# Designs tried in a protein design chat: VHH binders against Profilin-1 (pfn-1). Part 139

Target 1, 132 residues: Profilin-1 (pfn-1), of Caenorhabditis elegans (q9xw16)
Amino acid sequence: MSGWNAYIDTMTAAAPSIKRCAIVGAADGSVWARTEADNVFKASEEELKTFVALFNDVTQVPAKGADIEGVHYVVPRTEESLIFGKKENTGFFAVKTKSAVLIAVYEGPNEVAAQVRKAVESMQTYLNNAGY
Short names: E, the ipSAE of ESMFold2; O, the ipSAE of OpenDDE; V2, 0.75 times the mean of E and O plus 0.25 times the DockQ between their complexes.

## First folded at step 18 (VHH)

Design vi20 (from vg84 with Y107F; framework vhh_4orz_3; at its last look DockQ between E and O 0.81; V2 from the best seeds 0.76)
Fold by ESMFold2, look of step 18:
Structure vi20 (fold): chain B 132 residues (1-132), chain A 122 residues (1-122)
Amino acid sequence: as target 1 above (132 residues)
Amino acid sequence: EVQLVESGGGLVQAGGSLRLFCAASGFTFSDYSMAWLRQAPGKRREWVALISYAGDYDYADSVKDRFTISRDNAKNTVSLQMNSLKPEDTAIYFCAAFDSFDSGSTFDYDYWGQGTQVTVSS
């Protein structure tokens, strides 16, 4: 547990389609906070280390996709600090701050993706402004 | 004018095969990620397969190992080879395109085909 759990709660409240999310260190993928209990975010240390390294060059990601929680996602679009992945009726948004990567896994049709993106980018902005 | 035109649908016996094609025109095909979705009678549309503009791909678990998505940027086509078909695969199959560079804030498909019917008899 950490003092970062309030930020997890803020993101999941802002976009109810988020089923699992985490805040991890950008350098090593260490978990600072995650959803717990019935919706535990279950990515391994090795997987997260590989995942955060994708932000070293996001333009390479659409050719290979991304794996989170043992699930392969096709990545149809990235932006400088954002990766968007899709698998069936689920997807993820991941955004990078100065020190962290925010990962939100959602369920629902593509129509809900904008809500999820807004929730994680709002937190990205907040954390960057706070020095993280 | 943007068009996505599906073909290759039809009636087939369970265990059989079909190949669907989607011909694209009116946009820079190589900038788009392409998907197949399907809608069975009375059901919501579901994702079947997606291939990114850069070549990564995946499938819905229900069709994995039976279906193969591929794209041909020279011909502006995406195809879906469907093997070992089951009655549960009966649906209208839609081709959809996602602009990987300019899809806007919706992060949704920009273009849809009209659909092609696939009917699998028991």
Scores: ipSAE 0.711, ipTM 0.873, lowest interface PAE 1.0, mean pLDDT 91
Fold by OpenDDE, look of step 18:
Structure vi20 (fold): chain B 132 residues (1-132), chain A 122 residues (1-122)
Amino acid sequence: as target 1 above (132 residues)
Amino acid sequence: EVQLVESGGGLVQAGGSLRLFCAASGFTFSDYSMAWLRQAPGKRREWVALISYAGDYDYADSVKDRFTISRDNAKNTVSLQMNSLKPEDTAIYFCAAFDSFDSGSTFDYDYWGQGTQVTVSS
């Protein structure tokens, strides 16, 4: 296991609603680590390349949404380094660090979103402080 | 005063159609994403459709290809065209507005309508 897998485990354990996670390169969407086994993160390389590029101009994302693992999510709002989407009782939070994008896909009612956001933002802060 | 007022609900036979409207006032409508939700008796309120402030939209799998969400920012309205209605679509339908980041870390809705009853008979 690479060192990045530990961060995947940390995010996954941070909230029960988090089902799948990935850490990818911010520049090209290359997968550094992802959830495996029963909760495999299944986004393709091409999809991830497109996804990370959304951070180049987050203001345009609410107009077109975001696709992860072949699923389309409506993106109600964005911040400079944060994109989140919603579909029924599922959604995702994605945050950008200096060199990576962290993605967490979750299932649950709206109330669980706070926990998911906190999880990915905590990891974002940690990795940024570590220079990543 | 913020208001969301739903209309267009009623009784319809299976296979029929209804068009719901939600009229918004008291806030900057164009800055908010809008959603339709519904709650059947004894069930949790469930997500039906969502349209961002920028016009992107999506639907619950149970209503996909039957329902259509749209918004008119000039009139401060969001609509839900419901075709091929089924008895299981029977519920109180709510419109809701949200600016997720203004509401904090949750996917919470800032404003709610009082709901309109939709009843689909078999």
Scores: ipSAE 0.784, ipTM 0.888, lowest interface PAE 0.5, mean pLDDT 93
ESMFold2 (binder alone), look of step 18: mean pLDDT 82; pTM 0.826

Design vi5 (from vg84 with S105A; framework vhh_4orz_3; at its last look DockQ between E and O 0.83; V2 from the best seeds 0.76)
Fold by OpenDDE, look of step 18:
Structure vi5 (fold): chain B 132 residues (1-132), chain A 122 residues (1-122)
Amino acid sequence: as target 1 above (132 residues)
Amino acid sequence: EVQLVESGGGLVQAGGSLRLFCAASGFTFSDYSMAWLRQAPGKRREWVALISYAGDYDYADSVKDRFTISRDNAKNTVSLQMNSLKPEDTAIYFCAAFDSFDSGATYDYDYWGQGTQVTVSS
């Protein structure tokens, strides 16, 4: 296991609603680590390349949404380093660090979103402080 | 005063159609994403459809290809065209507004309507 897998485990364990996670390169969407086994993060390389590029101009994302693992999510709101989407009782939070994008796919009612956001933003802060 | 007022609900036979409307006032409608949710008796409130302030939209799998969400920013309204209705679509339907420019918040609706009853008979 690479060192990045530990961060995946940390995010996944942070909230029960978090089902799948990935850490990818912000520049090209290359997968550094992802959830495996029963909760495999299944986004393709091409999809991730497109996804991370959304951070180049987050203001345009609500007009077109975001696709992860072949699923389309409506993106109601973005921040400079934050994109989140919603579909039924599922959604995702994605945050950008200096060199990476952290993605957490969750399942649950809106009330669980706070925990998911906190989890990915905590990791974002940690990695940014570490220079990543 | 902020208001979301649903209309268009009623009784319809299976296979029939209804069009729900939600009229918004008291806030900058164009800055908000709008959603339709529904709650059947004894069940949790469930997501039906969402349209962002910028016009992207999606649906719950259970209503996909039957329901259509749309918005009119000039009239401050969001609509839900419901076709091929089924008894399992019976519920109170709510419109909700989500501020798309509020920072620091989670995915939570800021405003809710009182709901409109939709009943589909078999």
Scores: ipSAE 0.714, ipTM 0.858, lowest interface PAE 0.6, mean pLDDT 93
Fold by ESMFold2, look of step 18:
Structure vi5 (fold): chain B 132 residues (1-132), chain A 122 residues (1-122)
Amino acid sequence: as target 1 above (132 residues)
Amino acid sequence: EVQLVESGGGLVQAGGSLRLFCAASGFTFSDYSMAWLRQAPGKRREWVALISYAGDYDYADSVKDRFTISRDNAKNTVSLQMNSLKPEDTAIYFCAAFDSFDSGATYDYDYWGQGTQVTVSS
């Protein structure tokens, strides 16, 4: 298994409501690791390139939303390096590091969102401190 | 004091239309993303539609193409136009407000209305 897959495992273990997640390159959306097997993260390369570019100005994202895995998410909130999207009983958190974007897609009521956010932000901090 | 007050509910025949309104007060409405959720008897509350503070919106797949959410920041209202109603749309409809700029840890709706009953007869 690649070394990046361990970070996928860490995030999914920290927040069981995460159903799919990925670590992708911030410049081009290339996949460094993703959930596999039963919960394959299925975004296309073209979609991921468009998605990571949203971090060029997160303040513009709530006006148009974000698409991932062919699903449109309304984005009710962003922070400097974080995008939060909602669709029905699912949502995502995405955070940007120096070199990567971490994407976690979760299922559950909004009450689970804090756990998901904490999992991805903990990994964001770790990767930033490691130079990624 | 924060208030979200839904109105426009009632009894309507299948195939009919209804327009719900949610009047908001006690907070800066334009900073909030607004949602409609519903709860049918014996079911969990479910997301129906969400409109961001900046105007993007979407719907649950079960109501897409039949329902339209809109907001009026000048009047502090959000509305839900419901067309082609089905008995399955019978529920209490709630408006909810999500603070789009609060850095709080919850990432959940901050305020809820008391709900308005929609009943769709066959």
Scores: ipSAE 0.751, ipTM 0.890, lowest interface PAE 0.9, mean pLDDT 91
ESMFold2 (binder alone), look of step 18: mean pLDDT 83; pTM 0.831

Design vi6 (from vg84 with S103E; framework vhh_4orz_3; at its last look DockQ between E and O 0.95; V2 from the best seeds 0.81)
Fold by OpenDDE, look of step 18:
Structure vi6 (fold): chain B 132 residues (1-132), chain A 122 residues (1-122)
Amino acid sequence: as target 1 above (132 residues)
Amino acid sequence: EVQLVESGGGLVQAGGSLRLFCAASGFTFSDYSMAWLRQAPGKRREWVALISYAGDYDYADSVKDRFTISRDNAKNTVSLQMNSLKPEDTAIYFCAAFDSFDEGSTYDYDYWGQGTQVTVSS
């Protein structure tokens, strides 16, 4: 297991609603770390490659949505380094660092979304400061 | 004054159809993603359908292939065509608006209608 697993554990522990997480390369979607075992992050390499490419033009993402782990999410809003999606009582937050994309899939009512965002953005800030 | 007003609800037999409408006013409708949610007696409010401000949409698994969400920005309306209705679709249906451009949002819906009752009999 790589040192990146520690960051996965940190994000997963930051909010109970967070179920699965991944840290992937921003350039190609390569998996650096992901949740395993009962909460394994299941996105394929091809899917992740497509996903990280969404950050090339986030303004277009709400028109087409985003797919993670074979699930389609409607994306109501994007920011320069933030994409989030909604699907029933689930959703995801994805943030881009200098070299990585952090993805957190969560389950819960809309009220938990703010906490999930805070978790991934905290990690985003940390990694950016560390040069990643 | 912000308003979301639902209409089109009522009593229908199983297998029947209804079309719900939500008329919005008091805000820039085109900047908002719109959703339908429903709440049955004794149950949690559940997500039914969502259409982004840019036109992408999706449905809860329980209503997929039976319900159709659409929006008309010129008329400030969002609609929900409900076909092949089932008794388990009985609920109060709510229209909700989500600000797609406010970075300070709590990521919850910003505005809600009062709801319209849909009752599907066996």
Scores: ipSAE 0.858, ipTM 0.924, lowest interface PAE 0.5, mean pLDDT 94
Fold by ESMFold2, look of step 18:
Structure vi6 (fold): chain B 132 residues (1-132), chain A 122 residues (1-122)
Amino acid sequence: as target 1 above (132 residues)
Amino acid sequence: EVQLVESGGGLVQAGGSLRLFCAASGFTFSDYSMAWLRQAPGKRREWVALISYAGDYDYADSVKDRFTISRDNAKNTVSLQMNSLKPEDTAIYFCAAFDSFDEGSTYDYDYWGQGTQVTVSS
């Protein structure tokens, strides 16, 4: 997916506390783009397929949590197209667009969470408006 | 007025146990995810355990085999059973609440207790 890496760069630039992120297909979890090199987003294809299926009913997620890159996250809150997970001083935001799921894994205290959410939701809005 | 009041702290010998309680009032407890955090002397506050409003939970790796978080929605309490205590567990322990349903939230804890001291002596 030529050009998708630019969206990865946009999110990491907008919220420096993002350590790893990816854009994956909403239907099957296939990786369209991800952080690479020293910050490889390393979730397996099988894990991502399970993860994107959580968006079929986000209201069930807080009872079970979510696993990404082999790490269990407690999910204290979801919204219609958003899942927020926490583990120690790390967390993630994931949002669904028409065709994709954006996943951002960050480090930092909870006060950075709003910046990470804004970066991911801004991209969500942009991609939805572009038809993705 | 929202209140989170911790209790159960104190002095205990290494290898001993304590159970902390956090009594909550002034909000709909069942809508909140609850956490325990701690701050040791000279260190930054760190996450110890979190239990979602729907019951999933996890722990910091340093306490996972020794601590158990639980909640009682009928009594508006969250507790932390701490077993096999070590001197490095010495800290002020804070209860914190996260509104799981507030669409306008900043995704940070909304309420904090004043903390209870746990001191583990050799």
Scores: ipSAE 0.679, ipTM 0.869, lowest interface PAE 1.2, mean pLDDT 91
ESMFold2 (binder alone), look of step 18: mean pLDDT 83; pTM 0.835

Design vi7 (from vg84 with S103T; framework vhh_4orz_3; at its last look DockQ between E and O 0.89; V2 from the best seeds 0.83)
Fold by OpenDDE, look of step 18:
Structure vi7 (fold): chain B 132 residues (1-132), chain A 122 residues (1-122)
Amino acid sequence: as target 1 above (132 residues)
Amino acid sequence: EVQLVESGGGLVQAGGSLRLFCAASGFTFSDYSMAWLRQAPGKRREWVALISYAGDYDYADSVKDRFTISRDNAKNTVSLQMNSLKPEDTAIYFCAAFDSFDTGSTYDYDYWGQGTQVTVSS
């Protein structure tokens, strides 16, 4: 297990609603770590390359949405380093660090979204402080 | 006073069509993403459709290709065209608003309508 896998485990453990996670390079969408086995994160390299590029201008994302693992999400809210998507009883939070994008796909009612955000932002803060 | 008022519900035969409307007032409509949700008796409220404040939209798999969501910012309205209706579409349909720019708010819907009954007979 790589060092980055530990961060995946930390995020998935932080909120029960989190089902799949990935840590990818902010520049090119290369996968550094992802959930495996029964909860494998399945986004392709090309998809991730497109996804991380959304952070170049988050203000445009709500007009076109975001695709993860072949699923289209409507993005009702963005911040400078955060993209939030919704699809039925699922959604995702993606946050950008200095060099990475953290993606958490969750399942549950809207009430769980706050927990998911806290989980990914906590990791965001940690990695930023560590220089990543 | 914030209000979301649904209309257009009613009784329709299977295969028929209805168009729901939601009229919003009391808030900056253009800053909100709008959703339709529904709740059948004895079931949890479920997501039907969402349209972002910027116009992107999507649907629950169960209604895709049958329902169409649209919004008119000039009139502060969101609509749901429902075609090829099925008995399983029977539910109270709710309009909901999601603040897309309040970074300190929750990630639940901020405002709800009272709902409109849709009944599809077989």
Scores: ipSAE 0.883, ipTM 0.934, lowest interface PAE 0.4, mean pLDDT 94
Fold by ESMFold2, look of step 18:
Structure vi7 (fold): chain B 132 residues (1-132), chain A 122 residues (1-122)
Amino acid sequence: as target 1 above (132 residues)
Amino acid sequence: EVQLVESGGGLVQAGGSLRLFCAASGFTFSDYSMAWLRQAPGKRREWVALISYAGDYDYADSVKDRFTISRDNAKNTVSLQMNSLKPEDTAIYFCAAFDSFDTGSTYDYDYWGQGTQVTVSS
């Protein structure tokens, strides 16, 4: 899991508005890597198991929203492998790869969201191409 | 032509109530998530409430338990019931629409109303 932490660093460097992020297993929500120290990503194992299961049918997510780190997010948009959530001046992007879910929690107005999406989708593409 | 038209603003005493309405036209309303934002003089615009195209909703912590957002897809309207108003709620309130099915790379509001003034007097 040593190398997985480098992917966390790559995403946070690419989009400074990302305050916390994680790479978790798509099947069970197990944490492969996360931001730590001053900006620890702290979601329970039960919460993450529920969260990754949202990707089983993303079309149902906008009706219910999504919870991560104990925060409820309204989900105004999903795509086949992407969930976007909002709460006040914060939000998240989550994307699914072959075996993982990448979660990035950001702070800022909607205008910063494109940079966050780009950072997470670039990593999604990289991991998919590497077989993950 | 896309239009979002806010109404229901005005002057109200602290502790009072107002109901804002936003009438939408020129797009498929049921495909859009709708938000209320507000801007007080000299301050940045802030998120007040959001309701997804499929009906989930939430509020800024500062207005939770006092404000209620709702939508009526038959009338193409979104509303904001504002109770227990405080002078700090004084602002221009904007209705905004978010295309939930946009294929672009941006995740910002597509349409804005021109706003309605809410003034809460002590």
Scores: ipSAE 0.750, ipTM 0.884, lowest interface PAE 0.9, mean pLDDT 91
ESMFold2 (binder alone), look of step 18: mean pLDDT 83; pTM 0.837

Design vi8 (from vg84 with S103A; framework vhh_4orz_3; at its last look DockQ between E and O 0.86; V2 from the best seeds 0.82)
Fold by OpenDDE, look of step 18:
Structure vi8 (fold): chain B 132 residues (1-132), chain A 122 residues (1-122)
Amino acid sequence: as target 1 above (132 residues)
Amino acid sequence: EVQLVESGGGLVQAGGSLRLFCAASGFTFSDYSMAWLRQAPGKRREWVALISYAGDYDYADSVKDRFTISRDNAKNTVSLQMNSLKPEDTAIYFCAAFDSFDAGSTYDYDYWGQGTQVTVSS
C-alpha cells in the first residue's frame, strides 16, 4: 500500500455517506490511490484524464456536466478548485490541490453533501500545506 | 417574495401525457439550477430530473426516455414533459431551486413549490 491509501481511508472515514474515493494526478488523471475491495473506484484512465481537464475552466462544466465511472452527473456548482455533481440520491465532490484532484462519490440525501464537502476540503487543505 | 408555483398536474390514464410547469419569481432565476422531485404516499421524496443553470440535464433512471426537463430563463419557468405515464408515476411533484453560485454550506435546494398532484390510473 502506498502512503496515499491512508488519505483515501481518512476521507472515507470522515463522512459515512462517502462510498468511493480517488486521488489522481491533476496533470494527467493518473491514479495515485483509490478505494478498493467492496467499494472500488472504477473510473478509467481516459475518463480521469478528461475529468481532471475540467479544472482548466470550471465555468464551462455546468453546461456539459461531468462523467465519473461511466455515470453522467449534472454539475450545478463549481468554484475555482471545486466541482460538485448530482445524480438522484448520489453525487460527487472533486477538489483540486497543487498537484492532485481528490474525488469523493457519495450516496444520501442533500443533507449529507455539506459533510462530504468538508471531508474533501479538509484533505485538500492538508495536502496543499504539505506541498501536494 | 420568493415563489415557485407548479401547475399542469391532474388525472391521466396509463400511457398518457402531462406537462408540468413551474413559474418562479422573487429571485434571480438564471443563477439557479432547477429540479423536479416527487413524493408518492408512504414513500420518500425522490429525485426526478435536474437542469443546471447552464442547461445540462439528467433524469432518474425510472423516468429516463419518458420525461423531458426544460427551462426558459426569459419567462422564469421550468417544465417537465411526462410521456408514457405509469401508475407508479403517481405522486406529488415538486419544483425546487438550487443556488448555483451561493449555495451556502447546506448544498440543499433553497426554494420549493407547494407541489402539484399527478395521478396515473391503470
Scores: ipSAE 0.886, ipTM 0.936, lowest interface PAE 0.4, mean pLDDT 95
Fold by ESMFold2, look of step 18:
Structure vi8 (fold): chain B 132 residues (1-132), chain A 122 residues (1-122)
Amino acid sequence: as target 1 above (132 residues)
Amino acid sequence: EVQLVESGGGLVQAGGSLRLFCAASGFTFSDYSMAWLRQAPGKRREWVALISYAGDYDYADSVKDRFTISRDNAKNTVSLQMNSLKPEDTAIYFCAAFDSFDAGSTYDYDYWGQGTQVTVSS
């Protein structure tokens, strides 16, 4: 788990608009690493288990949206292994790897969304290549 | 040419209602998620409501329970029913479109209307 915190740091450094971030197990939503202190990623175990299960069929997500940290997000777009959600001036990108789901919650105008997406997708690729 | 044209704005007394419409043309409307945003004088543009191409929707907390977003894919329109209007709802209201299937997506709104003025007087 000590190595997983470094991946949190890598994503938040790559996209400063990320305010909260987590790496959770794809099977059960267990938290492997997350942002802490004043930027604690706060999601319940039940919420995370429900959230990672959305990746079982991403095509159904835009009709229902997604909940993270007790916040409902409208999901205007998904891709293979990617979910994008919006609520007011915040949003999230979540991507699935072989073993994990990477979740990044950002704040700011929509112009920053591409930067956040690149940060999480780069980590997704790295972890997949490493067997995770 | 892509067009988003808002209508239905105007002057209304506090407590009143207005219905905004956004007519879309020049793109496959059913592939787009649609939003209403607003900008009051001297304020930043803010998100009011969003409806996904597949029908999920949500609202800014400040307008929840008073505003209703809906879409009609057969007519290429999105609407915003605004009830119990307050002076703080005074703003230019913009319709925006987000391509839900664009392979080269920037994850920002692709198209914007020119806006319609809503003025709520006491």
Scores: ipSAE 0.734, ipTM 0.883, lowest interface PAE 0.9, mean pLDDT 91
ESMFold2 (binder alone), look of step 18: mean pLDDT 83; pTM 0.839

Design vi9 (from vg84 with D108E; framework vhh_4orz_3; at its last look DockQ between E and O 0.87; V2 from the best seeds 0.77)
Fold by ESMFold2, look of step 18:
Structure vi9 (fold): chain B 132 residues (1-132), chain A 122 residues (1-122)
Amino acid sequence: as target 1 above (132 residues)
Amino acid sequence: EVQLVESGGGLVQAGGSLRLFCAASGFTFSDYSMAWLRQAPGKRREWVALISYAGDYDYADSVKDRFTISRDNAKNTVSLQMNSLKPEDTAIYFCAAFDSFDSGSTYEYDYWGQGTQVTVSS
């Protein structure tokens, strides 16, 4: 999905603390695009299928946490279409659109999280408006 | 008035144990995810452990299997049991709170304690 790579670039440019990023299908976790070369987003199809299913009931996620790229994240907060996870000096935001889940893994303390969230939510809005 | 007050720090020999407590007041404790962070001399503050408002938890790799975070919502406390302490665990330990339900959240820690010193001698 080379056409989807522009959206990956847009998110990583908007929030430099994003180190790895992916756009995956909401139904099955299939990878539509991801960061590549030196910053490869390395999650299996099976892991991503489990991950996107968390959006079926985000209220249950803080009790279990979430795994991505083989890393367990404590999830201190969710919103209807958003999951926020933390591990040490890293974290992720994931948001759901009509047909996709956007995943951004960042490095930095919580102070950088707002910019990461803004980058991912801006893309969420754009893709929803475009029918995805 | 919101307060987070750490206690239980002190001097301990390597291999020993300490239990830190963080007493919280002035907010609905059960709505907050709680963290322990530490800062060694000359280093950045680093994440040690986090426990979500719903009870999931994890640790920095450097302390995993030696430290245990727990919370007591009835007492408004979060604790950190630290076993098998090493000189590299020497730091000021901070308690921090993060509002898990704030719709205007910046995802920053909303409150910080003043810290408690832990010193592990060789």
Scores: ipSAE 0.661, ipTM 0.858, lowest interface PAE 1.2, mean pLDDT 91
Fold by OpenDDE, look of step 18:
Structure vi9 (fold): chain B 132 residues (1-132), chain A 122 residues (1-122)
Amino acid sequence: as target 1 above (132 residues)
Amino acid sequence: EVQLVESGGGLVQAGGSLRLFCAASGFTFSDYSMAWLRQAPGKRREWVALISYAGDYDYADSVKDRFTISRDNAKNTVSLQMNSLKPEDTAIYFCAAFDSFDSGSTYEYDYWGQGTQVTVSS
């Protein structure tokens, strides 16, 4: 297990609604770590490359949405380093660090979204302070 | 005063069509993503469709290719065209608004309508 897998475990454990997570390179979408086994994160390399590029201009993302694991999400809200998507009772939070993008896919009612955001932003802060 | 007022609901036979409208007032409509949700008796409220403030949209799998969501920012309205209706579409349909520019820590819908009843008979 790589050192990055520990961060995946931390995010996954932070909220019960979080189902799948990934840590990818911000520059190219290369996978550094992801949830495995029953909750394997299934996004392709090409998809992730496209996804991380969305952070180059987050203001345009709500017009076109975001695709993760072959699923299209409507993106009702973005911030400079945050993209939020919704699909039925699922969604995702993606945050950008200095060198990585953290992605958490969750399942549950709208009320769980705040917990998911806190989880990924906590990791974002930690990794940024660590230089990543 | 913030208001979301749904209309267009009613009784229709299976295979029929309805068009729901939601008229918004009291807030900057163009800054909000708009959603339709529904709740059948004894069931949880479920997501039906969402259209972002910028015009991207998507649907629940159960209504895809039958329902169409659209918005008119000039009139502060969001619509839901429902075709090929089924008895399982019977529910109270709610219009909801989501602030797309709030940086707060909550990600719930900010405003709700009172709902409109849709009944599809077999």
Scores: ipSAE 0.814, ipTM 0.905, lowest interface PAE 0.5, mean pLDDT 94
ESMFold2 (binder alone), look of step 18: mean pLDDT 83; pTM 0.831

